# Designs tried in a protein design chat: VH-VL binders against q00174r1585to1775. Part 3

Target 1, 191 residues: q00174r1585to1775
Amino acid sequence: SLLKHVSITTPEFHEESIKFDMWPVPADEILLNETTLKADFTLREVNDERPAYFGVLDYLLNQNNHISAYGGDLAYTLHFTSGFDGKYIVAPDVILFSEHNALVHTSYEQPSRNEPFTNRVNIVESNFQTISGKPVSRADFMMVLRDLKVIFIRANYWEQTLVTHLSDVYLTLADEDADGTGEYQFLAVER

## First folded at step 18 (VH-VL)

Design x3
Fold by ESMFold2, fold request of step 20:
Structure x3 (fold): chain C 191 residues (1-191), chain A 124 residues (1-124), chain B 106 residues (1-106)
Amino acid sequence: as target 1 above (191 residues)
Amino acid sequence: QVQLVQSGAEVKKPGASVKVSCKASGYTFTSYYMHWVRQAPGQGLEWMGIINPYGGSTSNAQKFQGRVTMTRDTSTSTVYMELSSLRSEDTAVYYCARDRGSDFWSYGYYFDYWGQGTMVTVSS
Amino acid sequence: AIQLTQSPSSLSASVGDRVTITCRASQGISSALVWYQQKPGKAPKLLIYDASSLESGVPSRFSGSGSGTDFTLTISSLQPEDFATYYCQQFNSYPTFGPGTKVDIK
């Protein structure tokens, strides 16, 4: 393949920025199969509270320009196993990362251990905040979509997470043409 | 400009551990991943593992899982590789090597600069 | 793991000869292949990356070609300083190396 656009990262959050410690794991070790990514936490210490994220490339229209995704949904399915004695890890669930900014989303609905969890996040500014938790304007939100580099999807929720699977990632697009049809694009999960 | 300077040769007995250091200079230490590669006498090259020196995340070759530990010290721009439970077949020259081009959406796993090598001899 | 083979295991050639070394991968790796030169007692040196791209400072007599599973390193006019062992290495996944090709000057 010409492109392999998956990763796992451990971020350090600052007031207005994120610093990433990308796991040096090749895509072939993350891609469990055609539709599923795996993050393996079994080497972590039991009290490791650092959140980790799947990074996926978005193959929307106009390459880096994803303004047509405004009003659509990011959807994905998580399944994880964990021990029962770990603490919950407080962290954002989705990060939109661009040249200009990083915007975060925390979903009201949260996954349970050992249960498939499908999340849907409407891609509008009201569902996202700055890293410091402040509201974003539509204009600032659209600027992030114009130059979207990576979508990060949270990989762990508890300190004793063992393995997380991320599957069926897709992004619907809002219809902006006059013919009234919606255009839906699946996020590429390339080998 | 870019230099990777490794610690000196080691002689060890079976069952012992060895820790090899690799001091980097001439570039931003935390911006490039570091690998460890070894070469037994008269033999080819064998990849051992990789460390992200920014946050310390690592991945080890399966053959060395459980025996190799990689760490770094950002204040001295130094990466360490420790190999435990040494066997005679661990006799080799150990190299640190800088990853050429890793980032979020690309992957490296090839090396543009190498240390001078550290000979580790394991004998009874 | 992706295994690499090299041919020949060794060769002997005269100054000025054209030398070709092959590397074969056990599965497709697109263009994710590099070539190193290693002289006795020294660390390897990167020559070619992405199968065919010449590393800065490497003489233009070196070239690489191939994609998929079959790759070649060519030295168009062998020089005395090219006495070395040459390794291919794939980076489509965790690194693996070919067994090396030793080049001796007649």
Scores: ipSAE 0.062, ipTM 0.647, lowest interface PAE 6.7, mean pLDDT 84
Fold by ESMFold2, fold request of step 20:
Structure x3 (fold): chain C 191 residues (1-191), chain A 124 residues (1-124), chain B 106 residues (1-106)
Amino acid sequence: as target 1 above (191 residues)
Amino acid sequence: QVQLVQSGAEVKKPGASVKVSCKASGYTFTSYYMHWVRQAPGQGLEWMGIINPYGGSTSNAQKFQGRVTMTRDTSTSTVYMELSSLRSEDTAVYYCARDRGSDFWSYGYYFDYWGQGTMVTVSS
Amino acid sequence: AIQLTQSPSSLSASVGDRVTITCRASQGISSALVWYQQKPGKAPKLLIYDASSLESGVPSRFSGSGSGTDFTLTISSLQPEDFATYYCQQFNSYPTFGPGTKVDIK
């Protein structure tokens, strides 16, 4: 049987928690190729305009790899199409989800319709908040990185989104000097 | 004891809509995806779509996109399927069926428990 | 979409016979295949999942085999209660069903 390591899900935010309504879409409809994921909103019920997220897994076997991402960057490229008269959907852009906690990030720069958008999010506590919008300590942030289960990356920004592609998802590592030589990619599941 | 109990048979005119219910019991309703599958008289099985009853996300078979709407009511553990713009070829037994996959991270797209079926007849 | 065919479309057999039904997929589906039994007037019943795994409560005379594109359901010693139509279904993507194989008891 094929393991399913990618997902599309719609969060339900509660004051101190987040629950996910996972899209019942086969993995081969999400994994377009080895480097690109697709979210197809045209199969959604017409009135469902809730935010949706790509869930990605880290295939690295070293349990300390997630701690090593502190100070590095999450990088990704989005491209989406949508109708012209939909309203903006207010939601976080990145969610770090661990067994007991979730931290959220909203980037100042936002993608535009029909244009490729490359984002980088520095993996430090000052770029993230709790679900309720409060600051997170470095210690709590490091605990989330240690126990990280999934990184969620937002798939829709405007109502009437049709199709979104997520490509080239990377975690870079901070190293002792500033040359930024470490990186690794999230591996897609085999089809 | 898992049970899926569907609403009774219906006779409809072409162009009308039908809404079939499926009440689940004997398990945690929001933990299992629900499918709808139909079978025309004397014919094989045809998948129509799937709903996540936790939050209501759906995927519909392409053939029914735009005509089928699936909803649920978590307070009554009930899934609904509404098929609009009925045609004579929509005459079939409609089944709800529980997805064998049982957690947030998985669904199997095959079915371990089925409702008893609801006959929908479309005739003028 | 992944198309499934079944062979034979129907058969008649005697109690005690070994019965073999085949299912072929239009493309590779690994082991993502299930078998259902449907008796007249009843909903389908799951027999075999993952091509070869026996569902709980199903008699051991039923077995499944195959991977890739070719799959087989075998009833090792046919019983009177086994007259039914048998369907294969793939779950490698959105579900599709085979056309069914009707088994009649002589």
Scores: ipSAE 0.050, ipTM 0.637, lowest interface PAE 6.8, mean pLDDT 83
Fold by OpenDDE, look of step 18:
Structure x3 (fold): chain C 191 residues (1-191), chain A 124 residues (1-124), chain B 106 residues (1-106)
Amino acid sequence: as target 1 above (191 residues)
Amino acid sequence: QVQLVQSGAEVKKPGASVKVSCKASGYTFTSYYMHWVRQAPGQGLEWMGIINPYGGSTSNAQKFQGRVTMTRDTSTSTVYMELSSLRSEDTAVYYCARDRGSDFWSYGYYFDYWGQGTMVTVSS
Amino acid sequence: AIQLTQSPSSLSASVGDRVTITCRASQGISSALVWYQQKPGKAPKLLIYDASSLESGVPSRFSGSGSGTDFTLTISSLQPEDFATYYCQQFNSYPTFGPGTKVDIK
């Protein structure tokens, strides 16, 4: 089942690596419907101030084929609710996790509480850095894409986050998701 | 061989807390999620929650939210379950049970190995 | 939460008998169902997973079938050691158990 690879994780960032603490939440509890993922922070007993991420694997990548996404866009809509007394959490917005490497992206635009936020990240090396903040060459970037395992999308931006919904996640070459089809799709980049 | 050995029986007063331990051996502790399941005398089985031994993240049944805390000690391969604000209805045998999933990326939410159980009696 | 029911709640049988226990889910769970055996004073023992897969070390007289909402555990020829309570459990979502079926000696 494709649902098996939908996940929520809390990462611990190290100098050159990331340790992922996966939330043990059933896949059907994460996938609210065919277009929306849900992270319920109220189910956590420990007040963890670390960032959390949706892990989208099979939903986007289709493990049965090797699709190049270089030059395309990762697009998604995020909506979260939170209390008002929490601090902002500093962390990347997107993580490209490959078998051997992790690249991170931090967007200029940031989401606000209780307001849908649509983000679009161009899948090019200039939009990504290593965990330690170093620039990435095209060659290294392509290697990460080649060996891409999971795309992590940030689920919380503030302490005391209650619930987050991630919807309309697309990986496309062009602005092909502008029509708002509401379907999770991975559009291959053919060169 | 896989073994889950739990702490001994407990007798508590209403309002108190109980902490049960489950020591795992015979396998890679951090590669399998651990669950807690309880069973009241003469009754069925009730799932309480799950913990990721690798990172420590937990997920609890809604019924126990705010009352149950699961932790782990990787150095001793031990998982703990603490239940607070005990009630008479909490009288039960509490089991730790290993998830069928075989790594920190996967869990099955069904159980292949069980501890011997810990009887917790709550009485005034 | 997904609710499971079992039928019968209890039954009496003799050694050599064919025993059939049913489990019904309140909604579709595909094949995300397991069966446990529990003896008095002991922890449950996994018998069947994925509705029909026999756990390693479990005698072949045990079998599981079904999908969706209706499932069945069958003991083809009841043995003395099989007198116990049997529980179904779904793992399509957060785990829930059936109420159990006690198999007693006639």
Scores: ipSAE 0.844, ipTM 0.924, lowest interface PAE 0.5, mean pLDDT 91
Fold by OpenDDE, fold request of step 20:
Structure x3 (fold): chain C 191 residues (1-191), chain A 124 residues (1-124), chain B 106 residues (1-106)
Amino acid sequence: as target 1 above (191 residues)
Amino acid sequence: QVQLVQSGAEVKKPGASVKVSCKASGYTFTSYYMHWVRQAPGQGLEWMGIINPYGGSTSNAQKFQGRVTMTRDTSTSTVYMELSSLRSEDTAVYYCARDRGSDFWSYGYYFDYWGQGTMVTVSS
Amino acid sequence: AIQLTQSPSSLSASVGDRVTITCRASQGISSALVWYQQKPGKAPKLLIYDASSLESGVPSRFSGSGSGTDFTLTISSLQPEDFATYYCQQFNSYPTFGPGTKVDIK
């Protein structure tokens, strides 16, 4: 498949870094169809209490220049199947992972167990933080977009999740009046 | 210099468990996924599962789900495969095999280096 | 699961012969196919990857071709050390192997 970065991973969050435990699942097993990804937690040997994420950059953008994502909206829908007795897992909803940094987003709206969860995240610096919870400058945010490797979308919100489907994943175009298009040049990245 | 050295032959009774080890050397242990493949006497090859030595995540063939457990020890660069509820049909040579993928991000699901194999005999 | 078949199941050949082994997949797997050689009492050895790429250190008399569902392993001139069992394996999804083709000396 041309979707090389379709993946599932379990991150371990540290103070200033994320370690990813990638699920060794073939892309064809993740991509259920042209619009739906699947995370099957039942195929794992142990019920994991950690969060899992879909990696969806190639599927979503399929371009080398990701600056155009600025000002756009990442939208997606999650469907869950679970035992409904697991406790909530605290973790970000979206992770922007670049060559040098990872930025995280936590949505105000959170999913419920009994209904599909549709989320929309505006791709701007004010909606993201560093792993340690610090604000991100526009310059640093643009650098992350420029060097973007994967967009991670959370796959589970509760323990004992059995299967999650991620569907209708797309990035809307930014408004024509937005300043997020074009080429950006920066001298340094702040941390 | 890549070498995969497996533990010795095992003889087990039906219902028992067996744990086979595979010690890797000659490369960065956590940078390559590891697979287990078995071969019954005079038969073909059968894939059992894969493990990510970096984080420990696994994926098993459906046939062995619930019965196979793969683990790793990064300090000794060793991968383990435990098969429980053994049956006579589990009599086979078990191989560890390194995934061709070149880093923790990529896996190929085909195998460039193999262990010497471990014969597991299940008999009453 | 993707099923692979091989033909023939066995063949007898002489040194210097051209040998052709076929592998067929139950569904399209693009070029996600490899070939292994296995000798008695030994682990398999990778020969071809991505259907047609020769693994490093493998003699040039080995070649692979095909795409989609039909694949072929060819030994242009069989050598004494080539008598073995050959397996195809797909990696488009979770790995599955062909049943093998045994190449015996005539």
Scores: ipSAE 0.809, ipTM 0.896, lowest interface PAE 0.6, mean pLDDT 91

Design x3
Fold by OpenDDE, fold request of step 20:
Structure x3 (fold): chain C 191 residues (1-191), chain A 124 residues (1-124), chain B 106 residues (1-106)
Amino acid sequence: as target 1 above (191 residues)
Amino acid sequence: QVQLVQSGAEVKKPGASVKVSCKASGYTFTSYYMHWVRQAPGQGLEWMGIINPYGGSTSNAQKFQGRVTMTRDTSTSTVYMELSSLRSEDTAVYYCARDRGSDFWSYGYYFDYWGQGTMVTVSS
Amino acid sequence: AIQLTQSPSSLSASVGDRVTITCRASQGISSALVWYQQKPGKAPKLLIYDASSLESGVPSRFSGSGSGTDFTLTISSLQPEDFATYYCQQFNSYPTFGPGTKVDIK
């Protein structure tokens, strides 16, 4: 499980960096239960239309070996409550944040308003880019894993999102519980 | 040494707003979250809200949602708390209190340093 | 919201006495509890964090114990400067304070 050490943040994407605006919400308020995180946008004073992310790293921290995540799959499910006329927010689905770098992933499959969204991201360099959209070498990717600080999972895809639930968050090791090709389509995000 | 110095006492009428300031010194201002806690005369302590180190996001107690606004000015190392639609029940000493968490990524929601307090009196 | 209660609400003691104050949470909060001391006209002062850790600069006569829902603050030998009001506060969720325990001199 990745859910014990959790946070919520609204990042600002710059050309070569990310500035995070942390939601100072107690972990207990984020943790709906042992398997589900909650982002409540209604509690924010301002209607912030920026993307928000859940920050998780419990599993990797417990393993004390971030490199072991290479070749594995990050899987999770999102549930949304939002208005009908909210615009889509362009942003990555997953961010690997290390001490020195941030890598982003945007899945080809995107959520729909009326159904849960289950995503799986293979933890390999080909599924990630730099913030500026540049390819990542295996060597650089491994460095990010080595120095991994937080995995950010996107919490909102539309403006006027009210509540998001993140559940069933798992990181599987390579060659374990894989039901796909191991690589996923990456969509570049314009910044 | 860490110091939190708050603005002076305020007297307001019901329906008015009050803005209290808290100037921080003696530590890295942008490394700590700041809280506001109030205490009515002869009463206990009541948490009002928290603001992150750069003043971008806040979390307020449900009781004060819609009435309290917290802001920060990093250039002056000052945190502000504005409470609107004042009522007689808002008469209290208001404290800024530094979060014990020591960096941007961690907040403890308990308080290691406090301002001296600002008395706000709401009366007709 | 998590509610905290304290017992007793007030007590009278003499210098040198062992004083114990109890704080009870409405639900489990692990060790996410702190204790403050407040003197009249002053801001609270942090004494204990994480239920049992002594804050730097706080005399060793202060100690905290407990986990889950029941917590205690103990002053092993009450000193003149210890007459004050003591508050417990939980930080497992949004902060809430106990109602306080006033320690008066006999």
Scores: ipSAE 0.840, ipTM 0.926, lowest interface PAE 0.5, mean pLDDT 91
Fold by ESMFold2, fold request of step 20:
Structure x3 (fold): chain C 191 residues (1-191), chain A 124 residues (1-124), chain B 106 residues (1-106)
Amino acid sequence: as target 1 above (191 residues)
Amino acid sequence: QVQLVQSGAEVKKPGASVKVSCKASGYTFTSYYMHWVRQAPGQGLEWMGIINPYGGSTSNAQKFQGRVTMTRDTSTSTVYMELSSLRSEDTAVYYCARDRGSDFWSYGYYFDYWGQGTMVTVSS
Amino acid sequence: AIQLTQSPSSLSASVGDRVTITCRASQGISSALVWYQQKPGKAPKLLIYDASSLESGVPSRFSGSGSGTDFTLTISSLQPEDFATYYCQQFNSYPTFGPGTKVDIK
C-alpha cells in the first residue's frame, strides 16, 4: 500500500550505521491532510532524548532516481508544541537514505519552541556528512541521490516535544542547462 | 518452528497491576512486530497495542492509554505487557500475537502466530 | 476507528452444509480484511487474509470474497472440525475485530 510509505522512526546512530526503530503507526494516523504530517510524542517520558524523524519520498515521484536534485533545495516547515522545560536534543536534521549509504545534514539554525521553523537545505555534498561525521565525496553523494529511497526529516528538538507537524515539503530540481531553468517538484505527502 | 509461550494465569485485586510475558522462539525476534490482544470471557477480541521489538517503539489503543506499558528484552526474546489500575472488566485472556509483516516499512496489523493466552482474573 | 459488524451472530448447521458469514465495515477498507477461526479455549487461527487469500494449510473449503465495505466468508460442505467462532478483522488502520459468528452443530 502507498499509505505505508509515510513513516516515523526513532533511529539510533552508531559509529558507522543507523539502527531504525520504525514507529508502528499506520500512515493514515500520520497524514493529517495531503500536505501535512503529524508526529505525536505525548506518551514519551519527559526526559526521553531520542530524536525522531518523518520518512518521506518514493510515493511522490515515478522514480527512485534523484540525481537531478543536485544543486537544488529541500525545503520544509515544522510546527511544534513543546513543554516549557527540557533539554535540546542534538541530532541531524535531515538523513538521505539509500540502498548502500546514509548521509546526514545538521543545520546551523535551530527552531524556537512553539514557533514555525522553515528550513532550506541545499542538496550538495558540502552540506552532508557520513554517519560517522566524515566529509562526503561528490561521487558518493551522487550515488546516494541515484539510489535514494527515503528522506528523513527530524521531528523533535526537545525532550518534551508533544506534537510536531511537518508541512510544505518540496524538493527543487536543478536543470543541468546553463540557462538556469530547473525543474520543480513537490515532495507530496499523499498518493 | 515459531512458538510464543506466555506466563501463567494471574488473579488480581481491583487497583493492582499485572505484567504478562511472551517468550518468542523459532524466528528472529527483532524482525517481527508483536501485538497484544485480549478477550473477556464469552466476548470478542480487542486489540491493545503493538511493539517494535527492534528498538522498543510502541503504539497503544486509545482505550488503554496511560494504563498499558509494553516492553521487551532482546536478550531473552521476551515481550511484556503491563496493565495498571485493574478493574473487574479487565478480566480476560491476554494474547501476544506476531505481526505477519517483517520489513521495517511493512507491518501488516494482522497476526500469523498467537501465544497460548494468559488468563487474568480481577476480583474483589 | 473502523467498526466491523458480522451477520449472523450465531447459526446452527449440519455437517455438509454450506455456511456463509458476512462482515461489514463502517467505511471503505479496500481488501484489508482478515478472517480468524477460534475454537473454545484456544487462540484464534488465521484463515483468510487480504479478503480472499487462503492461508497456508487451511482447507480449500474455506473461501473469502468482497472489497470495500462488504465481505463474506464461505465454508463449503461444513466438517465436524469447523464448529467454531469466526471473527473478521480489518487492517486498513489500527486493528479492529468484528463481534464474531458462532457456528454450532445442529
Scores: ipSAE 0.028, ipTM 0.617, lowest interface PAE 7.5, mean pLDDT 83

